VHH binders against PRELI domain-containing protein 2 (PRELID2). Designs and how they scored, part 2

Target 1, 189 residues: PRELI domain-containing protein 2 (PRELID2), of Homo sapiens (Human) (q8n945)
Amino acid sequence: MGVSVDVHQVYKYPFEQVVASFLRKYPNPMDKNVISVKIMEEKRDESTGVIYRKRIAICQNVVPEILRKSLSTLVILCWKKVSILKVPNIQLEEESWLNPRERNMAIRSHCLTWTQYASMKEESVFRESMENPNWTEFIQRGRISITGVGFLNCVLETFASTFLRQGAQKGIRIMEMLLKEQCGAPLAE

## First folded at step 12 (VHH; from GE18T with Y32W E117L)

Design T7
Fold by ESMFold2, fold request of step 14:
Structure T7 (fold): chain B 189 residues (1-189), chain A 128 residues (1-128)
Amino acid sequence: as target 1 above (189 residues)
Amino acid sequence: EVQLVESGGGLVQPGGSLRLSCAASGFTFSSWNMYWVRQAPGKGLEWVSEISYSGSSTKYPDSVKGRFTISRDNAKNTLYLQMNSLRPEDTAVYYCARETPEYWFALLEGSEPTFDLRGQGTLVTVSS
């Protein structure tokens, strides 16, 4: 029934700085796979101050390169048979709810490409840390569920786990780079 | 694969004490904030304690503050709940859970708080 990866990270920067860096994350030279990002909708709830935003990202499809670099014979054989994975670009929809008063932000994304064959979803939260109000905690759950490809599902699920882990690690590295550039050294305890 | 196993429940007289344990495996326990939640018969889930990933910060609702103490031993991958001055209202199945985005999105949708429950829970009965 698919694969999931869970991530927790502490950024030793205040919530406002982390959110500012997150919103600058695209376009970013460290993540060249993101081609463009467009804001489709933005709303502000006057009573709570919560800011809702919907964005569409167009990304370079790197799945074929990742599959080709696999050393697994089974993965290589399955990759050669799945032509739908070779489209040049994929589309992701991202929704976010920023609550400046409570100092949290929730983000949900899912893939608009390949919906007949796969569900790719990611949920993330930034929040003021329980241990230090000048730090920010990040939690994320990524999920990929693959159907309708028959005997290739096993191979694609193995790949999906690696893809989710690598994506989370890359995202954290980009955030740390942006925070250091924008805000300087991390705050100590 | 994330696993959480609760234990230590039982029958206790009002005013008594009980210590619950939660054994964690399949994830880096010391990186995650943890909760205890409970479900009384016929009721929904109620959050009863929260502890930060290092154990340095804890939080309690008024209903249990001063009576319950959450703690963790990161070397043993174990979460604890010390329950003192127990009351009949504390009768419930108790679960441990780690913080995940699921909770936050339930709140966003205006629905009941949702927790990522992985164990069967441990029953605490407070009765004379």
Scores: ipSAE 0.660, ipTM 0.861, lowest interface PAE 1.1, mean pLDDT 82
Fold by ESMFold2, look of step 13:
Structure T7 (fold): chain B 189 residues (1-189), chain A 128 residues (1-128)
Amino acid sequence: as target 1 above (189 residues)
Amino acid sequence: EVQLVESGGGLVQPGGSLRLSCAASGFTFSSWNMYWVRQAPGKGLEWVSEISYSGSSTKYPDSVKGRFTISRDNAKNTLYLQMNSLRPEDTAVYYCARETPEYWFALLEGSEPTFDLRGQGTLVTVSS
């Protein structure tokens, strides 16, 4: 059971620039929900050159505000029924594998908060574009599964899929702004 | 809901040809790189072709290169596989799939290749 949201984006910038922007510019003024990010582990596989990094992010929990502002009586009842949704902050674990030789990067994240009620996972890949080696393709799959709320599971999953899609679009806008600011205009075909 | 519906399979003699189709709906087809993948009886999934989102770049493994041609019609939301000079070892269920992170994470984890299969596939049987 659950809902998934899929995203594809082409950044018209070389892989190295896209990765540099991804790694250097958080937190930033446009993402007010990220409180802190801490690197927990970093390893380099000398045989392949792959760089592994694990980070923990602490984010402001905006779920209660979103649910409270809903006009749906069913969503309001979900807000009142599940007290664990009221925690002030959420923790996200992010793992990344950067392969400079093959010019790809895989990122996997999941929520450490609410695990007895929900699973929130995200898998992303940056890769050299098939169409232009000076461009970078981004693919992402976010998955949300909500368990233990009974008949409300489907309602909350539908709401969460909209939220996840909007978050992905915000992430794309942030990346485009950072790339334009730091690297100039997108490259032509 | 993402849907991919394969068709065009059947029984054909060695040396024959078939054209497979994949009808896509529920997503912006023209934005996504696509694969054709096959599964022979009792075997794992084998990648047999890839095409970029605009159709300008294609890739094939040596096992089918020169015999198979992938193409797409973004106006019709349809992916195609032209299969020529068919051999008995091409017998399999053929699927189309969209590129998603599962493939990359399977490679990273050292697992068998993983694809986001949405359809039932189309059976191609090559025999006399």
Scores: ipSAE 0.678, ipTM 0.867, lowest interface PAE 1.1, mean pLDDT 82
Fold by OpenDDE, look of step 12:
Structure T7 (fold): chain B 189 residues (1-189), chain A 128 residues (1-128)
Amino acid sequence: as target 1 above (189 residues)
Amino acid sequence: EVQLVESGGGLVQPGGSLRLSCAASGFTFSSWNMYWVRQAPGKGLEWVSEISYSGSSTKYPDSVKGRFTISRDNAKNTLYLQMNSLRPEDTAVYYCARETPEYWFALLEGSEPTFDLRGQGTLVTVSS
């Protein structure tokens, strides 16, 4: 069974500023879990102007810590037996397609770690707002699928949902802070 | 769980009018842009209308522009589609949908648009 979390956010900043802040989002002191980000590939389509970028992010594995706080002792013990969960870091791959002409950006991310037990995928889009051309809307769908855990699936799904939601909210807060720092107060209607 | 329930479809004559409704639940309706899409017999999904989360902005394809009007009541968690001057080519199952990344990826890939359809849709038949 899979968990899906959807998020919609409006940034009251122009598309170009929002994208710039997004691309500089990590690393930053507000999210110490992101250790490094490396650009693996970048291409520009000359006909469309679309910029493709592939990045790998290395993040600290915070799952054990979160589980300790939220789950029963029994669940924690079961997880401790799974050696793969004890990795210090996880890797995320991100692909993005930026269309500066149309003022939209699509992003696809997935976890390269723990693929045997769980799959995590996120799709998101930045686009010019319909309500204000100087605003940017952000839409994200995160999905986590857990396989092979049997009776713990329900507990893990709840955890997964919370994890996705918290991650999304944290990301939004970071973006808002960066935009304020870099661009000043948001644009009024 | 996100739920969308379409209603208001039926049989109408060419030139007639119909008003569709979509009842939304399971999410903060007022925070999301909404769409109407339709699927004619033997055809793929077609985007019909879009409305911003506040209802202040709308968008239509040329095929329905000037004839269809999308609106919403955020207090009632309801989306509407007023269809006027209906034509036989408007015959389709109509769905309401929440905005998702899938639409944009399809656009990027040059593939047929996909929407996260949650309801059963409502059939609109325009025939003399």
Scores: ipSAE 0.818, ipTM 0.921, lowest interface PAE 0.6, mean pLDDT 90
Fold by OpenDDE, fold request of step 14:
Structure T7 (fold): chain B 189 residues (1-189), chain A 128 residues (1-128)
Amino acid sequence: as target 1 above (189 residues)
Amino acid sequence: EVQLVESGGGLVQPGGSLRLSCAASGFTFSSWNMYWVRQAPGKGLEWVSEISYSGSSTKYPDSVKGRFTISRDNAKNTLYLQMNSLRPEDTAVYYCARETPEYWFALLEGSEPTFDLRGQGTLVTVSS
């Protein structure tokens, strides 16, 4: 079973500002679930100017709580046997490739903790908008694959979809807040 | 589920014109940049046009610039490609595609983009 959610957002801020805010996105009080973020690796390609960064984020496992709110008791009981629900924290690995010359940034994230029963992957891109060079567009694809749940697939797909969507929206809201705080009002057309 | 359905392909003589259409569903059409790509026999996918989500901005490769025009009707969830002055080398299956991160990652990795959200395509044959 696999679900995919695509999100598109336009930030009416220059690419550099958006990227700067993104890089400072966590931790912040708006998302207390993010416990820590550590830079594991950073490299710059001198020929291309591309900056590669690898980060590990530790987040509170909120899946059990969300499941309790959205699913029946029976489903929850079935899932209690799933090890993923027993871990207090999850680890996310993020790789990013920032190209300041081309004014784009690609980001790949995946969950390191969910390996046996589920996988989560996100691919995101920040890029200069074709609509306005002072705007930045953000596109993200979140994907969750769940294995071995059989008859619960339909329910879990809905859950996964909602989870991805909500996560993406939350991230966008945080970005908007940070941008406003750091850069002021969005740029008009 | 994202669906893209191309139409309007056919046989045309060199110098002729065709207008392709792409009906989009399963996503907020007006929120996404759209592409036309083509695949000639024995060749890889070639980007032939891009249009911004509002339709206010377009891009073309040199191979089709001045001959092809991409447009969109967001109210109808439809993408268009007006092809003028067609040449035999324009013979290909033409695909409508939505922007995805895959495109950018392909570029990053130095691989050919697949435009993973595309339709089944419509065949355009330019021949005398």
Scores: ipSAE 0.858, ipTM 0.944, lowest interface PAE 0.5, mean pLDDT 91
Fold by OpenDDE, fold request of step 14:
Structure T7 (fold): chain B 189 residues (1-189), chain A 128 residues (1-128)
Amino acid sequence: as target 1 above (189 residues)
Amino acid sequence: EVQLVESGGGLVQPGGSLRLSCAASGFTFSSWNMYWVRQAPGKGLEWVSEISYSGSSTKYPDSVKGRFTISRDNAKNTLYLQMNSLRPEDTAVYYCARETPEYWFALLEGSEPTFDLRGQGTLVTVSS
């Protein structure tokens, strides 16, 4: 089974400021679940000016906690038998392509953990807004595919959808806070 | 669930005009940039128009610029494409689409544009 969640956000800040805030997003005290971030690769295409970056993030596994809050006792008991809940940390790989000339950035992320049970992928784009050159639009699609859970598929799909949505919203809130802190009030029309 | 339903296609002579409509539901229409795309027989998807979420900004490729006009009514959750001075090469199935990251990744990779097509499209045939 597969779940997809789409998000669109407008940051009323210039592209460069939004990207800078994104790149400094982790680690920070606003999200304690991110333990570490390591840059694995960085290169620049001299012809296009595109900057490629690969990062690995280590995060606390918050799935068990979320499940405890959102699911029935019976479902929780069933899931306790699943090894995925016993993993303390998860690893996320992120690839980004920053094009400063065109003022856009593409980001692809996937979970390196739980691959035997679930696949989690996110694709995101930052770009200059057509509405205002000093605004930045953010679009994200998150996908989770879960296999082998049989009758629990429906419940897990709902959970996955909520998880993706909440994650996206949290990310947006963090960005808004960072931008406000670093750049001040958003730009008016 | 996101739904998009295209309508307004038909047979028209060269130089003629058509107005396409796209009815949107299952999401906050006014919060999303929208696209018209088309697929000619035996060809890939082609972007033909973009409009911002408020409708204040539009963009067109050179192939349709000056002939096509994209607009939207957010109160009615409807997207429009006014097509004037139609040409035989405009013959295609036309789709409306919400903006997705796939489009941008395709641009980055230099591959054929991809869109999240939800509707069946509407056929536009330009022929004498």
Scores: ipSAE 0.840, ipTM 0.934, lowest interface PAE 0.5, mean pLDDT 91

Design T7
Fold by ESMFold2, fold request of step 14:
Structure T7 (fold): chain B 189 residues (1-189), chain A 128 residues (1-128)
Amino acid sequence: as target 1 above (189 residues)
Amino acid sequence: EVQLVESGGGLVQPGGSLRLSCAASGFTFSSWNMYWVRQAPGKGLEWVSEISYSGSSTKYPDSVKGRFTISRDNAKNTLYLQMNSLRPEDTAVYYCARETPEYWFALLEGSEPTFDLRGQGTLVTVSS
């Protein structure tokens, strides 16, 4: 059930710099589809130093445009027949746990739009690299499962896999741009 | 699809040795940190060894340090675990897994460690 896309990236920058860039990722001129981001809750655990944050992001819904450009007749017919996909905006909920002492950050997000028909979730971790303490490793798993669209579920899940990969690569490019802008060239071993 | 196939388990006397293998396919093996994990009868999953994506860094818990050696051959997409001086408490099903976010979120929730297990595992039994 569903499709998943897994990503591993090494940022050759210290954890603190990578986290600073991540926290500035939204709003970002390079990602015009993110309309707004609002912090709904923040807590600090004074005993551990862990900072929890919940955010809601509102994004432009680019799914209809992506489906229109796919050239697959089945995907184009799905776009034309499934009006729920045509909402103007989507909402994403993000929770994060930043642990400055252990130099890791866990992030979990899910889409609040279309939950009747689809589960769209993403889990990510930034951590100090096993190979170099001045580098940061990023791991991410995005998952989409679709159950409410009849026999088209497998077609839409295959398309969603491409969407997840493109989104992950866009996120990495934005992070690399921010890191280069803020911190200069990547660190070497 | 990510596939991991463990092999090399069997019956061994205490003090004996075994070498486990894990054949990987369906992903870029050389990009991922890898674990060996075991599950003793009636117990939860226990991390046994960890190796970085290039193989340059390894970690072990005290229970196996000095007895187990993790290694990888990125050209062959294969992970290995050399187990020496085996003890009855090493009896378990052994799995390989790659590092994924699931482990971190299980720790956050106070649950038993969770790993992305894809293979059937390989049974190691240490007894006389």
Scores: ipSAE 0.660, ipTM 0.854, lowest interface PAE 1.1, mean pLDDT 82
Fold by ESMFold2, fold request of step 14:
Structure T7 (fold): chain B 189 residues (1-189), chain A 128 residues (1-128)
Amino acid sequence: as target 1 above (189 residues)
Amino acid sequence: EVQLVESGGGLVQPGGSLRLSCAASGFTFSSWNMYWVRQAPGKGLEWVSEISYSGSSTKYPDSVKGRFTISRDNAKNTLYLQMNSLRPEDTAVYYCARETPEYWFALLEGSEPTFDLRGQGTLVTVSS
């Protein structure tokens, strides 16, 4: 029932720099897939210093292109049979908790589109590294569960696992480029 | 698929020692921080130890500090827990787990800690 993709990355940069680069990356004009972002809620807890934000993003739907370029005949047949996958845009809800005092940040997102047929969720954490306080550890778990496509559920979930992994690697690569551009070479031990 | 297989449990007298092992496969073991957790009969999960991905940093709760030692061999994809000076209250099923975001979100919600348990665990019984 569903697939999960897990990643871990060590950025050899302090927490504050990594978070600043991440926040610049997400509302980044260079990301053409993000059409608009609206901040729905922001709360600052004065007792803990934790900053909570809830955002809704509208993104270009790249799923039809991904399915159309699939090498699996079963995935291609599913794409042809399910017109709801052809909507032009998708909505994502993102919640984040930034704790500057404890030097961690938690981010949770899920897709608001297609909830009758699929559940797509992502949870991520940035935190000070256990091994070096000037480094930042990133962990992420993406989950996709597909329902209501009959015998194709397993095929689509396997294909989705591959795309989740590729997306996570691309995100890490972009973060490394942003950090190098903004902060210089990674910190040595 | 992530696989974790715990072993090394058994029956031990109070004051005795045991060494637990956790064989890992299906993921890059050397990239992940790891935990040992335990579940006493009729109770919830309790964090017992934590070790960083290279093994250079470890943490323990006061209940086991000085008695338990976590270690790892990244060449063998194996996690260990050396348990000394065992007490009857250490009786539990012991599991290894890797760090995942769900732990952090449980903490934010004020919930009990959650862990991604993949193995059947290994039973440690401390009784005279």
Scores: ipSAE 0.649, ipTM 0.848, lowest interface PAE 1.1, mean pLDDT 82
Fold by OpenDDE, look of step 13:
Parts: structure tokens; sequence; C-alpha cells
Structure T7 (fold): chain B 189 residues (1-189), chain A 128 residues (1-128)
């Protein structure tokens, strides 16, 4: 069963500023769950000017202990003892394609942890706004798919949905704060 | 759940006009850019129009520019496509779609554009 959350946000800041803030987003005291971010790869396509970047983020496992225990118990009952749910940290891989010429950036993230039990994927795009060239639109689709059938499915789905929504909102808030701090007040029409 | 229901399709003669509607529900319609896309028989999806969330900005491909007009009524959660000067090559199933990252990834990858189609579409047939 899968949960999907879609977000649309308009930042009233130029694309370059928004991207710069995004790239500096972590680490951030506003999101202590992100422990570290490491750039693994960076390439620039000379023909297109597209900048590819791969990063790995280490995040704290924010799955409530009660859910982890419950899931572990269920898994133990149904399957072998899975200690994977008890990991303190999860790893996220992020790939981004920045096109400065066209003023858009696509980002794909997925969880490297618990891939046998759950998949978490996020796709997002920053692009110049159609309404104002000095504004940047952000769209994001987060998806969590949980593998398994059980009485906790509804709980897990609700959790997943809430997690995605809260994560998205938190991300937006952080971005807004960073932009304000770095760039000042948003640009009016 | 996001729902999009297209209507208004039908048979029309070349040079004729048709107005399509898309009823949206399950999300804050006024917060999203919207698209019309079409799929002709045996062909892939083609983008035919885009409108900003407020309706203040629109974009068209050259294939329909000057003939098609996208508009929206945010109060009614409805998207429209006015099609004028219709041609046989405009024959297709027309879908309304909300903006998704998939479209942009397809562009980056150089693959065929993909859209999150939620409705059944509405068939437009242009024939003499």
Amino acid sequence: as target 1 above (189 residues)
Amino acid sequence: EVQLVESGGGLVQPGGSLRLSCAASGFTFSSWNMYWVRQAPGKGLEWVSEISYSGSSTKYPDSVKGRFTISRDNAKNTLYLQMNSLRPEDTAVYYCARETPEYWFALLEGSEPTFDLRGQGTLVTVSS
C-alpha cells in the first residue's frame, strides 16, 4: 500500500537564490534529524550546462519506537527477526539535476534503508514561476510504499502520510526562513 | 483523493469549435498549475496548454497556439479549454492534469512526457 503527498509552493525569490538556499539547507538547527549530508558525486555536462549532484544524507530514525516495536513484533511473528527497524539512523540518497540556463532543478530522493520493507521516494522540481520570473515554484511528490499486510496498515499509512506532509511543510518553513535571512523580504509583484 | 473529470468532447467538423471542461476535486485547485494534454490514436501524450495557479499566465505549444485557449475558474474548481479552428490532427483524447515532477524528469531524461492522468479523458474527433 502506498501513500502519496503532493506539495506546491511559491517562493517569491529568484531561482538562483532559492537554489542556493536549498543547497545550504542542511545541516540546520531547525531540522536536527538531518545529521549529515555528504556530496558523493558532482558532474557538469558541458553541452547542456546541467549540474548533476549526488548526496547522501544521514537522518535520525523518526519512526516512533512503539511502531518500530510493533512492526518488529509483527515481522518476528510472520518472518525472521528483523532488527532493521531498530536502526538509529536512515540513509537517504539525493540526486539533483540543476539547469541554470533554463532555471530549473529536479531532485530525486529515496531511502536506502529498509528497502525490503518500505520504499520512500521524493521527486521535486524548482522552476521559474510562470507568474513572475523573479519567483520560483516548487512542486514535490512524496511517496511511501509499505510492503506488508496487517492490522497496522492503516496506522502505518496514516503515519506515512503525516510524515510526508510534515516533512514537506518543515522543509518549506526552513526554506522560507533561510531565504528571508539570506535574501531579505520576498519580492513583491 | 485527487479527481479530475473531463467533459465536452465530441464530433466536430474541421474549422469548428469545442469547449472542454475539467472538474477538479480532492485538492486545493487554486494552488496548482494545470495542464491540458492529449493523446491521439497510436501516439504518445502531447502537452497542449498550461495555466498558472492564478490563471494569470498561460502557455501553448506551436501546434495549438492561436487556436486553443486555456482558462480556469478557481471558485468552481474547473479548468477549461476553448478549441477553435479545429483540425483533423487535433483528434485525440484530451486530459486535464495537475502539474507533477514527472513531467520535468521526463524532460531531463529526454523521454516522452508523462502526466499523472486521473480522469478518463474526453474524446475529440475532428472529421468532415
Scores: ipSAE 0.818, ipTM 0.920, lowest interface PAE 0.6, mean pLDDT 89

